# VH-VL binders against MLP-like protein 328 (MLP328), part 10

Target 1, 151 residues: MLP-like protein 328 (MLP328), of Arabidopsis thaliana (Mouse-ear cress) (q9zvf3)
Amino acid sequence: MATSGTYVTEVPLKGSAEKHYKRWRSENHLFPDAIGHHIQGVTIHDGEWDSHGAIKIWNYTCDGKPEVFKERREIDDENMAVTFRGLEGHVMEQLKVYDVIFQFIQKSPDDIICKITMIWEKQNDDMPEPSNYMKFVKSLAADMDDHVLKA

## First folded at step 21 (VH-VL; from g4 with light chain S92T)

Design i1
Fold by ESMFold2, last read:
Structure i1 (fold): chain C 151 residues (1-151), chain A 119 residues (1-119), chain B 107 residues (1-107)
Amino acid sequence: as target 1 above (151 residues)
Amino acid sequence: EVQLVQSGAEVKKPGSSVKVSCKASGYEFRTYAIGWVRQAPGQGLEWMGWIIPIFGTADYAQKFQGRVTITADESTTTAYMELSGLTSDDTAVYYCARYGPTRWGMDVWGQGTTVTVSS
Amino acid sequence: EIVLTQSPDFQSVTPKEKVTITCRASQSIYKYLHWYQQKPDQPPKLLIKYASQSFSGVPSRFSGSGSGTDFTLTINGLEAEDAGTYYCHQTTRLPYTFGPGTKVDIK
């Protein structure tokens, strides 16, 4: 029954860590085409599609429910990691802190993992742990795999 | 059925303000953006700004920054647009419209509110 | 702000002929361009979203194409009811913008 915590999981993916990282770092405009059953729209509030500190707004479907989310991203090219820091949206009604880090790590010539780290803190003790959001972001990474492989 | 119903026509003096309401029904009001668009007589469409009600903050076109305030009241499912410092150039029809669930097309429009600014 | 331009400003077209309207963006908007039809004294109506996806109930004679900076709306076989003004609109980045419009009349 934690009020804050960190979830860590690994999603096995195929191909190049560099190509997967580029998709999450720079090519979010492709998400509605690639995984449109999850992500229905993305727009830039501030910055560019590929800039550190950019602010983007997403609409998506989680557990059959439409939601909207505003985040500021941080780019770490050295580690092939992008962090989405939650600013506003349905998830922020449950959580004071919601930071999701996607890191792409080459394991062998054709195998990578996406290490997903979710740092969270509940708004209050009555809120659920964000396990549904962890399942959601895992599915985004997994379902994007085929689209990146075909690109 | 998704509907947006706007407040009635207004006649205003230069220098005053106008506040137009947009009552939404038939969908989850807090989740989808409402944009405001105006059209002067014989002119094209001009995007003024938008609000996503659950965020509680609005974004504005540069031309209107400082003159427009867009708000949303979740309890009444009503969005508002207030334009201050009116001149005759602000005579126009003002529309609200919802950005839809997929790809953010403006898929539902209000009927429009005519605002006339005259001496 | 992203500037959208449209060409032509005005077309007078014989029924059953093809209408082509272009929209050009000042920078890439990928596919995040939408087309609206406005008839006199009516609010605009969504025709095409995301460059090429027809909105529900839109006649098949309407189609959209393009990506990046250059986009086209095509009416393949103009009908009398299609007279009106057509606008493009981008949603790649805030603040959003409209093109200046293309008026289509029946000849």
Scores: ipSAE 0.887, ipTM 0.937, lowest interface PAE 0.6, mean pLDDT 94
Fold by ESMFold2, last read:
Structure i1 (fold): chain C 151 residues (1-151), chain A 119 residues (1-119), chain B 107 residues (1-107)
Amino acid sequence: as target 1 above (151 residues)
Amino acid sequence: EVQLVQSGAEVKKPGSSVKVSCKASGYEFRTYAIGWVRQAPGQGLEWMGWIIPIFGTADYAQKFQGRVTITADESTTTAYMELSGLTSDDTAVYYCARYGPTRWGMDVWGQGTTVTVSS
Amino acid sequence: EIVLTQSPDFQSVTPKEKVTITCRASQSIYKYLHWYQQKPDQPPKLLIKYASQSFSGVPSRFSGSGSGTDFTLTINGLEAEDAGTYYCHQTTRLPYTFGPGTKVDIK
């Protein structure tokens, strides 16, 4: 089994890539309202909601289990991509590297994709591959779609 | 049921330090933050800092940086707050409280630890 | 740090009347505002989380509203046991802060 790797998937979404990107780039404070069964809270450790290099702390539920996570984000406006780099939390007990890139790509006037890239490395060979976390982040993107369209 | 039980009252001399314990039970200790809040006699609530035990590091209000150390011991499910360089201005009740599973409300509080700094 | 202010500092209120307490933030905190009640010689107790969500066991006479910078705690029909001090608390960004408190007495 691999000790490090990269997962890539695409989530089809509707509407505007710019609007979806803005949500993930700048409006994380809306996540508990939008997808509260996944994300129960988020707070700013350092920076602002919309700043490159900001550090945020999240509490969420993955497979019925509450977890907490601290990340630093990188913003790439040219590619409409935001990277969440794992710093601390339950996931970091399994993974030494956990970087998740959300990129929003306009395919047609009404259709976009969210390309999710997860770069990971296990803490040790006994840890599972993070397929469950990939499933989780896919569900975040998919479930956020409806809320972005309404806004 | 979730409980936070704090160590007993302390009387301290100026210049010394105090370490207050907060024993947690009834929930997954490492997953939820514990904050420390103090209240001087007749005054309001003052946030000192917090720790999320699984992170192992604390965050502090600027006023207390350099004098306060907040730690957590997962094996005993106990959080600690140590305040050094005590003056009479540090006379207060010190509370620990848990940030709850949704939306970061402080939903469970310890009973409070009175610290009196007197020469 | 985000500064919270509260108004009024004090209220003396006839039983069964409505109490309104305002909390204002120095910058937007969206809905990350929580209300606590503290009775003399007791620890604070959570009343309202996330601006408007009542905590379990809190009487229905307590309600919260607001978003952004302006928030209100309302007690519809004050009871004798409601006397105490009420604090708002923000959790949008570290370090967290409390408002200075509003003391409510029964006439």
Scores: ipSAE 0.899, ipTM 0.947, lowest interface PAE 0.5, mean pLDDT 94
Fold by OpenDDE, last read:
Structure i1 (fold): chain C 151 residues (1-151), chain A 119 residues (1-119), chain B 107 residues (1-107)
Amino acid sequence: as target 1 above (151 residues)
Amino acid sequence: EVQLVQSGAEVKKPGSSVKVSCKASGYEFRTYAIGWVRQAPGQGLEWMGWIIPIFGTADYAQKFQGRVTITADESTTTAYMELSGLTSDDTAVYYCARYGPTRWGMDVWGQGTTVTVSS
Amino acid sequence: EIVLTQSPDFQSVTPKEKVTITCRASQSIYKYLHWYQQKPDQPPKLLIKYASQSFSGVPSRFSGSGSGTDFTLTINGLEAEDAGTYYCHQTTRLPYTFGPGTKVDIK
């Protein structure tokens, strides 16, 4: 089995890449309201809500289990990409490296894709691959679509 | 039922340290933050810091940095707050409280621990 | 840090009257504002979380409103048992902070 890897997937979304990017870049405070079944809480540990290098803590539910996650944010405005670099939490007990990149790409006037890249490395060989977390982040992107469109 | 039970009252001399315990039960201890809040006599609530047990490290208010240590023992589901260099200004009731799973409200509180600092 | 202020500092209110307490933040905290009630010789109790969500077991006469920097706790029809001190608390960013409190007394 692989000890590390990179998952890549594309999630089709509607509207503008700019609006979606803005939500993920600058409006994380809305996540509990927008997708509360996934995200139950978020707080700023360091930095600002929209600042590069900011550290945030998240309460979320993955596979029916409440979990917590601390991440450092990287912002790439040129490519409309945000990176969540895992620092601590339940997923980090499993993974030594856990970086999730959301990139929003306009395909047509009304259609975009969210390209999700998950870079991972196991803490040890006995840990499972994080396929469930990839499924989780895909669902976040997909479910956020409705909220962004209604805004 | 979610409960937080704190250790008993303490009487300390200036310059000493106090360590208050907070035994948690009724929920997944590792996942939810425990905050520490103190209240001097006749004063308001003062946030000291918090710890999310699974992280293992705490965050503190600037006022207490270097003087307070918050820890969590997963095996006993107990959080601790140790305050050193005590002065009379540290005389207060100290509370532990759980931050709930949604929107970070402190939904369950310990009964409080009175710490009296006197010569 | 984010500074919270409250108004008024003290209220003496006749039973069944409406009580309004205001909490103001030095910067936007969106909806990450919570209200607590504390009675003498007791720990605080959560009343309202996330600006307007009533906590379990809280009487319907308590309500919260507001977003951004201005928030309000309302008691519609004060009961004798509502005497105590009320605190607002923000959790939008560390370090978390409390308001100075508003004492509500019964006439």
Scores: ipSAE 0.943, ipTM 0.962, lowest interface PAE 0.4, mean pLDDT 97
Fold by ESMFold2, fold request of step 22:
Structure i1 (fold): chain C 151 residues (1-151), chain A 119 residues (1-119), chain B 107 residues (1-107)
Amino acid sequence: as target 1 above (151 residues)
Amino acid sequence: EVQLVQSGAEVKKPGSSVKVSCKASGYEFRTYAIGWVRQAPGQGLEWMGWIIPIFGTADYAQKFQGRVTITADESTTTAYMELSGLTSDDTAVYYCARYGPTRWGMDVWGQGTTVTVSS
Amino acid sequence: EIVLTQSPDFQSVTPKEKVTITCRASQSIYKYLHWYQQKPDQPPKLLIKYASQSFSGVPSRFSGSGSGTDFTLTINGLEAEDAGTYYCHQTTRLPYTFGPGTKVDIK
């Protein structure tokens, strides 16, 4: 049972990698309308909606349980990747490190992959591995697909 | 049933401090923000700051930075607002309110605490 | 900080008539605007959240619309019990702010 690790998965999506990336990079204000059963709210603590280093606070439901989360993001336009680095919240009671990278890769004119990388470290050896949070972020990417296509 | 119950009215001298409590019940206290809002006589609503109890830290409006301290005690499900260096301009009703679980309305309000600052 | 303004400051309205209150933000707040009603000597009450979503128990005569910088609260058929002051509030970014309020009286 590892005390730290990296999960990697790919979520197949439709359309433009650039439009999907823009949603995650710059348009988080749309998440409550798009995937409101997962994300109930998001607000800016520091910075702007689309700025590198911005700090945002999220209210979401994971495994039927409401949680709150504060993160600082890093933007990598060259690779169409955004990293959400965990600062505070329910997840940080279990994890000392919780970084989630969403990268959007165009595979063909109408097909993309969202590659999700989760870098994690437990607060202590008694904490569970964060497989439930990996399942959650996969669901966010999958369920956002239709709303990006319709935008 | 979700409710917020505040401490009673205060009469204070200029230069002193006041600490208002806000006891929460009926929901998961640590997960949802509590904001503090004041209203001077005949005036509008003024956002002072908030706390998300599980974070343990507060954020403040610039006007109150350095004079206000907002805290939360998870063991008693109680939030506190302390305002220092009182002047007569601080005479107001002080409210606590919860930011709700869906779409960010302040959906539950305390009854208000009247603070009167007089010499 | 995001500044919210409201118009009009005050209006006196004949019962059964339509009341329109506007709120303007100094920058886009998307749909992250909420409306509150405050009756004399009472705490505020949530009416509309997220620009247009009615809170539970709010009479159907109340509706909200708008996005971006311009928002409207409408009372379609004013009742005597609707007298009070109405405030808009943004939650797009900290620190949060309120509009200055619109007082509505019965003529």
Scores: ipSAE 0.888, ipTM 0.938, lowest interface PAE 0.6, mean pLDDT 94
Fold by ESMFold2, fold request of step 22:
Structure i1 (fold): chain C 151 residues (1-151), chain A 119 residues (1-119), chain B 107 residues (1-107)
Amino acid sequence: as target 1 above (151 residues)
Amino acid sequence: EVQLVQSGAEVKKPGSSVKVSCKASGYEFRTYAIGWVRQAPGQGLEWMGWIIPIFGTADYAQKFQGRVTITADESTTTAYMELSGLTSDDTAVYYCARYGPTRWGMDVWGQGTTVTVSS
Amino acid sequence: EIVLTQSPDFQSVTPKEKVTITCRASQSIYKYLHWYQQKPDQPPKLLIKYASQSFSGVPSRFSGSGSGTDFTLTINGLEAEDAGTYYCHQTTRLPYTFGPGTKVDIK
């Protein structure tokens, strides 16, 4: 029962790492169309859709419950990785640290993995570990796969 | 049902302030944004700002920054908009509205609060 | 801030005719554009969200289209009750903005 930790998982995806990375780096405006059962809305609070340090607000459904989340993004083009750093929202009532890194790695011409790293710290010892949020972000990556391929 | 009920009409002197309340019911208040929109006589709609109650902070249109304060009280499920330094240009109907669950349409509106600024 | 413009400012239309209202954004807002109807002395009412998604209870004669910077609200077969002012509203980035409105009268 840890107070803080790091979850790591890999989600196998198809196609080009560059196209998947572009979706997560630069095309968040497509998420309601692509995975609208998970992401119902997204808007820019500060910065641009594709800028490092931009702040966005997300409307999503996790375990059947609507939630809202404000995050600041960091871009690592060299590693094709985007970090979403939690600022406010339902998840931040449970966690004082919630950073999710999506990295896209080409394994073969048509096969990639999305390596998801979640760095977290509980608000207090009574809070649950964020396994439900890890399940949620895994499903985002998995369900986005078909929409990237069809674009 | 989802409902927003606003406080009553106000007549104010130039230089004073007004605080309009918006009582929400029928949904999870803390999760969905409430926006404030005003409309001067014969004019269009003007977005003033919004608050997502769980965040505890508001965002404002540039025109109103420094004069408007938007707050939310989760215990009473009530949002507030306070506008200071009133002039006759602030005479308007002030609306609150909820941004809905999908795609952020403003799907529920308050009845409006008429504020008249008269010397 | 993203500026929305609407055309025309005013339109007087024979009943059962088609009404076309346009909204143009100063930069791409993708599909993050919503349409509202306001009748005199009433709050606005949501008609179309996300460029083309009809809100619950809105008559099928109302439809929306467009993406990017150019959007259209169409009333296919104007009814007397449709007289009012129509506003577009963007939610792609804060601060949010409204278009200036298009007034539609019955001829």
Scores: ipSAE 0.897, ipTM 0.943, lowest interface PAE 0.5, mean pLDDT 94

Design i1
Fold by OpenDDE, fold request of step 22:
Structure i1 (fold): chain C 151 residues (1-151), chain A 119 residues (1-119), chain B 107 residues (1-107)
Amino acid sequence: as target 1 above (151 residues)
Amino acid sequence: EVQLVQSGAEVKKPGSSVKVSCKASGYEFRTYAIGWVRQAPGQGLEWMGWIIPIFGTADYAQKFQGRVTITADESTTTAYMELSGLTSDDTAVYYCARYGPTRWGMDVWGQGTTVTVSS
Amino acid sequence: EIVLTQSPDFQSVTPKEKVTITCRASQSIYKYLHWYQQKPDQPPKLLIKYASQSFSGVPSRFSGSGSGTDFTLTINGLEAEDAGTYYCHQTTRLPYTFGPGTKVDIK
């Protein structure tokens, strides 16, 4: 099994890339209301809700298990990309490196793609690959679609 | 049932330290934050800091930075708050509380620990 | 840090009357505001979380509203057992902070 890798997937979404990017860039405070079955809480540890380099703590449910995650945010307005740099939490007990990038690309006037890139490295050879976390983040992007469209 | 049980009352002299314990049970200890709040006689609630056990490190209010240490022992599911350099101004009831699984409210509280600092 | 203020500081109310307590934040905290009730010689109890969500076991006469910087706790028909001090608490960002409290007495 691989000790490190990069997962890449594309999630088809509707509407405007700008609206989706805004939600993930600046409106994380809405996540518990928008996708409460995935995200149960979020708080600012350092920075602002929409600031580059901000640190946030998340309570979420993955595979039916409540977990907690601390991440440092990177913002790339030029490419409409948001990066979650993993710092601490349940997933970081498994992984030494855990970086998730959400990029929103307009394909047509009514259709967009969310390109998700997950860069990972195991803590050790005995840890499993994070395929379940890739599935999780895909579901976040997909389920946010309806909420963004109604806004 | 989720429960937090704190250690007993303390009487301390100025300049000394106090360490209060908070035994948690009935839930996954490492996943949920434990906050510490104190209340001086006749005064309001004051947030001191918190710890998410799986992180292993705590965050503190600036007022107590350098003087308070919050820790968590996963093996005993117990959180600790140690306050050093005690003065009479530190006389208060100290509470531990769990930040619940949704929306970040402190849903379960310990019974409180009275700390009295007197010469 | 985010500063929370409350009004009024104190009020004495006749049973069955409506009680309104206000909490104001120095900056927007969206809906990350919680209300607690504390009775003498007891720890605080969670009443309302996330501005308007009632905690389990809380009587229906308690309700919360507001968003951004202004929040309200309402007791519709005060009962004698509702005497105590009420605090608001924000969890938008560290460090977390409390309001100064509002004491409610029964006439």
Scores: ipSAE 0.943, ipTM 0.962, lowest interface PAE 0.4, mean pLDDT 97
Fold by ESMFold2, fold request of step 22:
Structure i1 (fold): chain C 151 residues (1-151), chain A 119 residues (1-119), chain B 107 residues (1-107)
Amino acid sequence: as target 1 above (151 residues)
Amino acid sequence: EVQLVQSGAEVKKPGSSVKVSCKASGYEFRTYAIGWVRQAPGQGLEWMGWIIPIFGTADYAQKFQGRVTITADESTTTAYMELSGLTSDDTAVYYCARYGPTRWGMDVWGQGTTVTVSS
Amino acid sequence: EIVLTQSPDFQSVTPKEKVTITCRASQSIYKYLHWYQQKPDQPPKLLIKYASQSFSGVPSRFSGSGSGTDFTLTINGLEAEDAGTYYCHQTTRLPYTFGPGTKVDIK
């Protein structure tokens, strides 16, 4: 019965770590076209599409349910990692901490790993662990793979 | 059926405030943004701000910052827009509209509320 | 703030003719542009979302195109009920903005 924790998983992807990183770092405007069954919209609240500290609002479908989410991102170009820090939304009713790190690591010329780290803390002990959200973000990374490869 | 029903027309004195209601029905109120748009006589559409009810906070156009307050009440599925310090320049029709489930089109509009500010 | 401009300000058009309305953004808004029709004394109605996606129930004579900074709404075969004012609206970033409108009259 953990009240906080860290989930880590790796999603195998194809192609260039730099191209995948760019998509998540700078090109979120493409998500509705690329994975529209997951992400129906995204807009900039503060900053720019590609800036560290930008705030964005997302509407998405998780387990068949529409949700909305506001996050501030941190960019780590040295490690090709983007952190999405939860600010508001359905997920924040369950969690007081929800930070998701997407790191892209080149393994061979055509193979990469997206390492997803989710740092979380429940609002209270009655809340479920966020395994459904981990499943959701894994699906985002996996389904984006095809569209990055075709770009 | 998704509907937005606004409160009735109002006549106000300069310096007062007006609070327009927007009752939503037929969808999950808390999840989708409601925007407020005004239109002065013979003029175009002017975005005032919006609220996503589950966030509990609103965002405003710079022109209205400090004079407008947008709120939402989940228990009554009603959004409100309050504009203070009224002048004759605030005479307009005020609309609420929902940002839809895909790609943020404003797919449902209220009928509009005419606010007249008379000296 | 992203400025939208529209051209022309006004068109008087013979029924069944083609109407072309343009919208230009001050910076790239990708495909996050939407078109609305406002008939006299009515609220606006959504026609086209996301640059080119027709909203449910909108007649096929209406189409949208463009991306980036330049967008077009086309009415292919104007009908009498199409008279009104057409607005573009961007949702790339807050605060959102509208174009100034294009009034279309039947000649």
Scores: ipSAE 0.894, ipTM 0.941, lowest interface PAE 0.5, mean pLDDT 94

